# Designs tried in a protein design chat: miniprotein binders against o13629. Part 5

Target 1, 363 residues: o13629
Amino acid sequence: MLEAVTNPKSSLATFSKQLNGLLQAKVVVCKSVNPYFNLALENYLYENSTAKHCLLLYTNSPSVIIGRNQNPWVEANVKLCRDNFVNIIRRKSGGGTVFHDFGNLNYSVLMNREEFSHTENASIMIQALRNLGVHARLNQRHDIVLAQSQRKISGSAYKISRNRCYHHGTMLLNSDLEGVREYLRSPSTGILSKGVSSTRSPVSNTKLLKAEFIKQVISCFLLHKSHSTTTKPLSKPRASSKRLYDIEPKSVITLEQNDLLGVPSILKAVNELQSWEWTFGQTPSFKQHLESTELSVSMDISVVHGRLEKVIFSTPNATLEHELSSIPWTGLCYESGFANTFLISGIHSKEAISILKWISDSI

## First folded at step 3 (miniprotein)

Design m12
Fold by ESMFold2-Fast, scan of step 3:
Structure m12 (fold): chain B 363 residues (1-363), chain A 86 residues (1-86)
Amino acid sequence: as target 1 above (363 residues)
Amino acid sequence: DPREQIKRAIEIMFQASEIVLRAIELADNGNLEEAVRIMEEAIRRLEQALREAKEANDPRLIERARQMLKWAQYLLDEIEKRLSEQ
């Protein structure tokens, strides 16, 4: 090195100040539509935010988001998602599967565990909707539904640890409701899953403009959380609440993906969320039973960490059963067409080939 | 032929997605030079998909290709940063 490093502490202090400002922000609006980045950012704020309450708002490009403890092959049409470039992503919160697209707004309220309240967080969303002429309420499942039609416009989930939690959800503004239905319709049969099952509900769009809804949600959030116990009491009680035009700019940070390119823990989280081992490998163990009366065969599959553990065939043809049992099934990733590799081997009888094709068509 | 252009763009985006995932796996395993190389290939393919989506004048597909391209460029920058630190 030709030059000695000068002012290293001031550079580090500047970076720390900028990052600390983000971590103290009451509202973060993320302009990235990359679902992996948005979910990684949410987890980063969950672990590192120092704000008593932080609201994160974002929109994802088309994607199917499965809950932490769900089976994607039960909850989604995996092949249709693949064919149409709809990402399947496992989030870190529990609950059911949702479809995101550009007509949806995601909200996330990050807080200390003792601050957690479904009703308070939902009331912020409901008030924002009411201010824009949409009358909504919480139903018995804690979904936000239109008051008159009872159609769901927002589903939510949460992640709770010892000290921190987040409550996040969707808001259907102008989503492709046909896409919601089709991507979440699994073609798989015979699966006995230990995973959490999704409950499907009739859905509707609010038809609100995203920019207007964002402004109202921010306003309602800041007004509702303005009297946090972490803030020193004013010398005199406040008699009025702030209006939208009175919102403090420093309380709200607008974030681009490039603003956080230098944060290694965010890239690590993105890489994890994109991995097969996270999305499919974290699937709870399951079994699948398939039968073909035409081929006179049954198949029992045991799947652990998304990989085949055990495959048992039953057929009246002992030679065929031995041939099928000789195939090295153990350790293969459970995915549509996992039997296709064996179809090109050219070493199996015509009966075995018919069964391999049946397996590929059934999974 | 917008329908054929849409089909080609979708297929290219699918192939590019697989290449991106492989590049991430290589980078996680410390093979940064190869990860850069195949990520650059993914970016070239996504740029082609974006061009074909624009020719087909499909707003949803254009936005999808644009988002995938932005994300692949973000990953390339991070991989190159890790490589420069070696």
Scores: ipSAE 0.000, ipTM 0.132, lowest interface PAE 18.8, mean pLDDT 77

Design m13
Fold by ESMFold2-Fast, scan of step 3:
Structure m13 (fold): chain B 363 residues (1-363), chain A 86 residues (1-86)
Amino acid sequence: as target 1 above (363 residues)
Amino acid sequence: DPREQIKRAIEIMYQAAEIVFRAIELADNGNLEEAVRIMEEAIRRLEQALREAKEANDPRLIERARQMLKWAQLLLDEIEKRLSEQ
């Protein structure tokens, strides 16, 4: 059964109470494997959480997650992801590209800006690992690596604003490491990008059970962040005479996706993260140079906001160069096959058709 | 409509993924019988998604459904192994 009848008045009152509990929670475990929802939830908690420190834990279905200022065509095999229905998603934090699957656990520590520390947040993860018999350390790049093999088991990134920040990362429990390599191997050539480049590292799984690791991370987090001292703990209570429910914030809350899709700001964030304008349109400006010796042509492309801004051809045939330059390239989305529209709709010379096919095969 | 069929197959795959996540948690907590039950449900849903992907004649979606089905089957095998060791 799909439908559940709700009473709008009583349902809204209950929903508001549950939402207030979420915003005060110290730990949120999200059961959704939808990466768009999980990233939207992270951003929602970042903007709205009243907790001094909050830990969010989740797992995403197979997805390539690029950093805020990265070029997906440089960092990932966009075509392979598309062909295999692997999501490509731009997160709001900086740093490099990662592949998520069901064998990975994501963590996010949301906190006040003054409390930010790479080493302190990493120490929580390292202690949880140690408690489960896995010896790991932080390397010079702030990755968590196995102490003996030096193989990376966790990478992280952060977002910092005026008052708040979050530090989030991955933990490889039992991921498909072959898939990680293939989806993150770009076939693109000739791109000169202003985007942030990812650094490859040898990776390994910890082989830990997810439930045990989650349990240890929560324990270590609550112990480490236990300095939740309130000001004026014995001052005049404003709400004491109105107490009908426990007003103490719950330490740990478990969420399903369906509980929060009705929150307008979360739905808006999900829609933004799914949009072409966010994922591809926020790509830093770049240029691409392509050459074909066989066709005696070169092509220089400039791309702004994921769209073609300028296309310049060079060929010894001046008539052919003029014909190619007359094609309305400006404003097209940069994507595999963008030249295919001109193969079908236009009248072009045999030479121009060969070049359009070459462009489609090269991008 | 092939586009609506593709959308339906993707939705079924997401529903199956959530069931798989719950099965893993149940297995990790020792509730192996229930984990097997819902993992079998996830596999049935993925088999439906694969059928719909084949009917839509979408090679990418077919491969995606096959990969998820293979992964779910390996997880079921592991849960059943743990159950037999009790």
Scores: ipSAE 0.000, ipTM 0.215, lowest interface PAE 16.9, mean pLDDT 78

Design m14
Fold by ESMFold2-Fast, scan of step 3:
Structure m14 (fold): chain B 363 residues (1-363), chain A 86 residues (1-86)
Amino acid sequence: as target 1 above (363 residues)
Amino acid sequence: DPREQIKRAIEIMLQAAEIVYRAIELADNGNLEEAVRIMEEAIRRLEQALREAKEANDPRLIERARQMLKFAQTLLDYIEKRLSEQ
């Protein structure tokens, strides 16, 4: 690869030094808009960062990000997302589903488990907003809302393990709020899910410029979380006083996707997050009941690891019921059009074909 | 050839996304004038992508192009507002 050979950052000595700097960084600003890479980077920092507190900032291209234990078919319009090239990705933290686009800023605070504080992390964001003239507060659900309208501008989630944790969230700067509503509106009916349900509320944009907000978040984060070295301001400032006492240029790292795709664990994480087995296969078990009065049929589906486990039909026509039950449903991926394979390859009655089409239209 | 038009629309949309990213970076550095200029370029490219998608008669690409165009226009409006306040 010519790019890898001639790029100074791809040299082993330089790359190793830059990687070591990343793991010690207090703030990481990622310029990649690839949500798979950004979430893989978050996990990499979670596992490998040596900083007591690390702030990761990034923006994702249009994506629906579901929580660790959620059912995407309940939480999102999966078909609409597919048709509009909106990524659907399962993150590793719990909580509800969110829509990201270029008008959103994502933040992640990575820390030792004993340092975890939901309210302290939120206070950093709220202070950054206040410094920019946006008055916000935490509501009872720990969402950040505009003080006057009470509309949600930031939601968050967390992941806690034995030694490490992260608290991450969104900040609506100038997102497509109509798109948010459409992609998060599931058309699915009759689903009884063991998954965690999202609690949704009216949203609003802060209308802040991203550059301005990022600068304030970094400043507030470094002031609040940095306590290893306390510097005093100059006794006689010759210009405007420095507000932040512990900003070191080396503590803030800006990176791009190509800087880290050569790290095997990051590439592995990207591949996992892109897999059907992760995003859909990790769905909690669920059941779905569908019925058609016009076709005089009902269908009960059980789904485990995103795949059909059992399909039961009920219809007054015993021959038709037997025909439908003979179809090898078990093991098929639960996805829009899973019944279409049998429309193409099977030899079935007109009644069975009508039912197979109905299944494809209903899911 | 619909396959060539689909490829072209996707390629243009990806190029427009990179321009939008660069515009955000320019705005981050206080270069609002240049950010506006390249955002206008991104919007023109997305309008082309929408036309290619319509000619290919692909509802998925049409909706994707409309979504990206709407976002780009919203971002441009915001940057222009900030520029006028300088």
Scores: ipSAE 0.000, ipTM 0.278, lowest interface PAE 14.5, mean pLDDT 79

Design m15
Fold by ESMFold2-Fast, scan of step 3:
Structure m15 (fold): chain B 363 residues (1-363), chain A 86 residues (1-86)
Amino acid sequence: as target 1 above (363 residues)
Amino acid sequence: DPREQIKRAIEIMFQAVEIVMRAIELADNGNLEEAVRIMEEAIRRLEQALREAKEANDPRLIERARLMLKWAQYLLDLIEKRLSEQ
């Protein structure tokens, strides 16, 4: 796609011209399944696209995507994700947590802020579904649901700056719905979080072929009347009257990851999204209360930027309480096994060792 | 040379961890006086690592060195308490 990125002999002028073409494109289809790259590309187009309306389509390999202001320990089974090599990634838009896999298609509509409309964007998706024999509607929460079962097939979120915004969502084609439930069920107890909570809904797959759905979405997007503010389908002209020549070839650009890895701002965004400091360190402040009746101990934890701020113990044994309070908890990353750092044979009391093991098992 | 200072700080931190682990082994075997001496050596090395990290102006390395110092100081206090109770 972008020759200058894959061929170092290409001129900078040629690269700039190709990149300017990308930024003016009405539709961008990304073939990369790397969620870090796809989210970085979305943000790059959000910041740099000059098109009045731009549609980005992509699919992510299995991953849990949390919203900008969410607590991953509340929203997801962090340990299960780690054990199964499913990455937890914080996106830059608000809203709830979603599970992505190869059976999902992501769409993103980038536009000027004044043009933002849930109903207009949803109408494009609903018309594409209808053209393929799937009858869907928008519900009160602006989710797309199947008309008969009312099961959710697409959820969405948005990001807004002063001048630009994007409205993005999922489309469940053939996703692993069992995986969705398991990865999004947190085992954590006693957490009081300032983060945004996800709302769960019964879900279903459309069972559509990805390639056919992409073709219909592109067609409906390019034929969309931007002046429409209703959920009415795009019927002038109807999808059945459309031909391939109605799609402007230069308005649709297909990208691969290697086409843009040479763009410094994209690489920087990928590295940020992969960092612990972004994914876990941006967690809103929270508190956790844990109790063990068997050990006659309670623990109150305060966490800021994903790190322990304070830890308070309560136990009837004053010597044990002093011993536990003397441990330098402050600044440790909140993660499974953080108490294991202090498990040392022959130095701690047997009571303290039991409590440290209990903490490791509870978090 | 910031790259050289970062490398030196990391090397000192790894050496300090090895000394801490040896002190833990000594304490586990009841040799508390020797464990205190070795732990004090580890703390001096971690203080050097913190200075090198600050000179290199690496925020992540500075934070890591500070956390390791707190951990080592906590362990020293525990060993000293066990020694005083003999």
Scores: ipSAE 0.000, ipTM 0.288, lowest interface PAE 15.2, mean pLDDT 80

Design m16
Fold by ESMFold2-Fast, scan of step 3:
Structure m16 (fold): chain B 363 residues (1-363), chain A 86 residues (1-86)
Amino acid sequence: as target 1 above (363 residues)
Amino acid sequence: DPREQIKRAIEIMWQAAEIVMRAIELADNGNLEEAVRIMEEAIRRLEQALREAKEANDPRLIEYARQMLKLAQYLLDWIEKRLSEQ
């Protein structure tokens, strides 16, 4: 449907018309699996969509998505992600950390602030599930859970600004639940963080086909937003309670990454989301205390903007303590292996090298 | 050049991921025979990426390629099971 806007053969008038169509769309289905692009697109629609309610649907390739105010080293296994080339990405909404893969569907409802209703959006999802034979309900934490087992199938978060907001979430269709557990289990110890902590709960897949679920979500969304007010959410959604099924093809736009990478604000957002300064540099200030009884050393680290601000060692060996304190720690990026830089210098004592290795193993 | 091989392997893996998603969408729409064909294409590309990762001798990239192959094979088996149920 949408011609590629980055195509140099597209006229300015054609581009403007296509972009206006996107901004007025009630539903956007994005076919890109690039999580940086999908989050950038979400933010673009959040800022620019003129639709009273807009539903964005997408799927990300395997990724760990942390909340706006979280510490990735507390919330995720950063080393495992790095070693497995699983991207860690900071989103712009608050809340906890999630793992996305091809068996997950992401939904995002973008709206003016006065239209915000978490309960109404959840009711639309629950109705779509019921129409496909899955019985689910909203729990006290606003997660969608299977009615029988109470296992979580959808978690959500939101971003609210002065004039605009979005409510977005996951839907576990057929995700790697072992991967979810492993990537979200931090090995880090001794961290005292100002960051927001994730609340984790047992999860399950709905085992629904993605295209069937997308079709039902779109149908329920369009029906609800065409006939219902935001002050009257669905109470008991059932397949047998379906009324008019309202489909307007122009209201639904399907797009690819190449259609929008030429939009400057989207490209800027992609570049920001890919930056170390955004993902790790926006980490709330924290402190870490590490002890080794075997090496008779303790270490206190303070980290600001993802970088070492101060490092304090305590050891009964005054010469060793002086040697360790002389290392230029300040300004280094806090990441697994930061101490390895000093191992290759060849200018440290055997005792200092043992401690540097211990630091590398502990972070 | 190992660095260029790493870049090629990553590019191939990203392209394969999009092909995997295309195969899933085809399967969801009931076009199971085409979904099998497209998923087999994704697997071939991931196998190429794994070979290039091995030639570049990058252990992390090798492991990532293996995990992507495992996922794609799992999804192929799922599509084939759907096809057999018709």
Scores: ipSAE 0.000, ipTM 0.232, lowest interface PAE 16.7, mean pLDDT 79

Design m17
Fold by ESMFold2-Fast, scan of step 3:
Structure m17 (fold): chain B 363 residues (1-363), chain A 86 residues (1-86)
Amino acid sequence: as target 1 above (363 residues)
Amino acid sequence: DPREQIERAVYIMWQALTIVRRAKELADNGNLEEAVRIMEEAIRRLEQALREAKEANDPRLIEMAREMLKFAQELLDKIEKRLSEQ
């Protein structure tokens, strides 16, 4: 359906004006809960925003967001995510896996490389929290933690390129913390993978109302990153600490997904992020060893670009080993139930069928 | 909560669209049996989205869920026809 709808309900002149406003905006609040769109929007603003500093705020529907070079089968309970309608999405930045739900707020500060400061960006978040009665600080890992409990309420990452960068993170308002643990705990065994491993830390919710926190973050961001439209404002910063310009509502844009589905680069990015080839196909190569004492079989799998490259069986029964090796494994997507495709063919021995069921249960 | 039900319906529709896109890729590559299997799953999810949209009493979402469901059913019919002709 996304592929059938590409037209904003605006004239080209109106659309161009709205798009130019978006690229000049100091703050963008996205009302879409679609994580594919939100990540595509973040990348679009990263590449195209003309503001010295741009703050993007959004909330994703339940999703596991893996880092660029991670293995989803190591980092997440893929089957549980599927069964509970939790998306698994590979982002374009590095780092570890995070779980987003409706109780989380994402922030992203997009800027020119020269203006990068993780401590300055964190201080904006900490000030917004303080204004709402939550006392927090930055720890040695650059996480935001509650001052008393030391529990993490915000983790962040950044991407720096030649001229541009972004610093983005989470803010736990009222997330399902038990759900976070279960979705991020893989049941997979025997996987040997090269990739970035996530480090878990004790977390807590701030218990703040999202609308109130958004309002405070916007206020603190605009005051801290205040910009003049004049090239040379005259002020005496030590004699008077008064900011020359107040909160600017026109520099704050609220948008919906449908407002931007007609932008080709955004649609392309959404389609890429949504593809199996991006999310699973970009997985670093890995190997998996599985063994069943009851069935007297072991299996060694090599997976490249998320697809089976080689499957080797070891069993005392040479006829059974030959039968299993004759199955066309190469090229199949590595996913829960991939062996089920062969169960319905009806051409296998009872022993082979038992092994195929074991493979389906193990992956 | 009607707002939460609306958000859930949209999320389920998006997830079903992901599965439909995957099924089309599988069918285009000749893996028709797997394409049929996951299309049936997409249709189940779209039926859930339609139920959520009805509970939220949102006419726009109900219409959107019905349109997506019709598209998925038509695609499944095409894939099943190709499979029967193999």
Scores: ipSAE 0.000, ipTM 0.208, lowest interface PAE 16.6, mean pLDDT 78

Design m18
Fold by ESMFold2-Fast, scan of step 3:
Structure m18 (fold): chain B 363 residues (1-363), chain A 86 residues (1-86)
Amino acid sequence: as target 1 above (363 residues)
Amino acid sequence: DPREQIERALLIMWQAVTIVRRAKELADNGNLEEAVRIMEEAIRRLEQALREAKEANDPRLIEYAREMLKFAQELLDKIEKRLSEQ
């Protein structure tokens, strides 16, 4: 069983204390490099944190992270990711696709909806950079760029619900910029999608050491968020409030994946993020048109929830067209090599086999 | 560094789990040859994770790595059996 091989937290007393501390923490530094766990943790803090402002810091192993409403086959080189075992993961926030590796630091500021400010959050990052000798500014698209070169060093996205929100982003410390380009360059053609398209810009690394940057970000975050957001007239103390003791936890918590795998909602979120149904099945509906002059064939595909809904072939050979149309395409997962399924099953003409191979090469 | 070895083993295990889940999806959809190919890679990664766990001397991680390997090997056997019966 896959679920049985996770590392659960077995001590209920330790578990409860750790969980309560996590929910009240102002800063959480996650040492796990597992992107599924880190995104699940982010969502858990989004739903359950009681802190007015909480900063989550983490680094993911090499991964392509697509936005909530994006088409992975448009935004990434899915086959290259598969061949190199780079995970493709759909996050819960909107916006564009990013590539994460060990040279990137992720930040996430979780807050009540009323306190949302990408500008204030960006200013904390910019101050941390300046304190370490890196001069950066916020551009018109709300990216953080190097002041001199204008190259992007941090992009961000957000998720807002009725009561809570988070603003999260990347910080390029020493990432593989060639890898960024290759994994985010889709070879797919002929796709017409309602999905959100990524906007790409020239990027650069800050060349900062991760440990030093983390220390500085934490310092700047705690200093910036140490002041009350209420004005003097709104902050009336209750002299008779003996049952309400306003404890200001100023805790920085460092945690590992193993510390929280026993939390059922976190494990459930990890399982969802790893599922085909979430990553690929949540793809907005799309259509694809493919043509081969050499084989004298065209193919129109409609895809809903990542599965083939309708496949139409056009070819001058009516017998061949009938043969291809008889293949049970509907309901099959849209993925590289899906047509190879039929090379193993059933008997097909040489012409049909050539077309099936062409489909596999094109998708 | 035992902590770095544990982190590396966990990373490799989660990457392998992702591949195993993908292989099962491929097998469920009838793409048995590709499922076998990526399952073989997943097993290699799980074997590496087990070695890292043993070197870090973490009994719980060693046991989890062994259970993952057992599941992956059983899944591969089932996929290969289905493939041979076509």
Scores: ipSAE 0.000, ipTM 0.152, lowest interface PAE 20.5, mean pLDDT 79

Design m19
Fold by ESMFold2-Fast, scan of step 3:
Structure m19 (fold): chain B 363 residues (1-363), chain A 86 residues (1-86)
Amino acid sequence: as target 1 above (363 residues)
Amino acid sequence: DPREQIDRAQEIMEQAVYIVWRALTLADNGNLEEAVRIMEEAIRRLEQALREAKEANDPRLIETAREMLKMAQELLDFIEERLSEQ
């Protein structure tokens, strides 16, 4: 057997100890900027962490992160993202679309369902900000805003199941707030979507250094979660003299992507997050209506699981309408340029070719 | 000219991001050998951007280029793991 030949027991035992340490960790700092890995790690900790509360901190390379039930063609400029290698990724939590870049810090608090509190988790972030001279508060939508300007510096979302949940969010440290606007501006028209629409808010950066903010968040998290259940503040006088940075190192694990090579469930989750079937195929069903007065044509498209279900054309030219309706549209992936497949055939009328090009340019 | 080096570094980083996504799309579609080749091209371009950022002595661009290079290298490792499993 291949397994018996290639599986060294000592290496497996070491890996098992490292994995058990991860599952018991109170704080995990991930140094990978790979958004697929970071979201897969978050889901792994959500399902498997044994800590009562676990804080995950990470930064993603430039990416558009859509919510679980959103339509990417409504929420983002999919073609522009592709052309500029900005990943479009569907997360497992609900809510709206966000742009991540290196000037953003992501936080995730993983816990048992009964421990869930928007207010408590936000208070940890707000305290860390205040310790660094940034005055912030929680607004009525549970966003963290700067106290004076009321501009949003952290938005959050959550996933709740029967036994487990996570509350995760962004913290704008020094993100490109203007440059990313184009990625979140869809060029698509005529879409009637069942998906959840994003709510836009005025945003601002905190201008804090990432390393300083991470240190403060870890300190506030560990102090809040370790001491929130005791009525006795201190039993020994020497404990009161301890500095915040003297927090126990065993509570904090720093990870690289390569540290988790050999965890099959993480690799499977990364593969799922990278798949077309997850990102685009999980799109709620939608319809699109397109009209060209110049070409004297209209088109109605129904899309299910990201694929064309039916396409209906209307044109005063019955021969042209029949020609267009004879094209095998059903089952094609809805994506920029899907109609270009039929241009390669070269057997269509000049009128049909013009319409196929118009379709490719319109989505 | 430091300004010209900054502009070139930014342009190369923008092009490299496009190449990274193309490699990931190829990998997702099962074309792993081509994905490795394309990702290696992105890494070469990001290494050039980092050199130009260092010559311009721009701390923000140096940090950005390093983070992008780390991302591309980690993604290449992921693609190579998938290729080795085939």
Scores: ipSAE 0.000, ipTM 0.125, lowest interface PAE 22.6, mean pLDDT 77

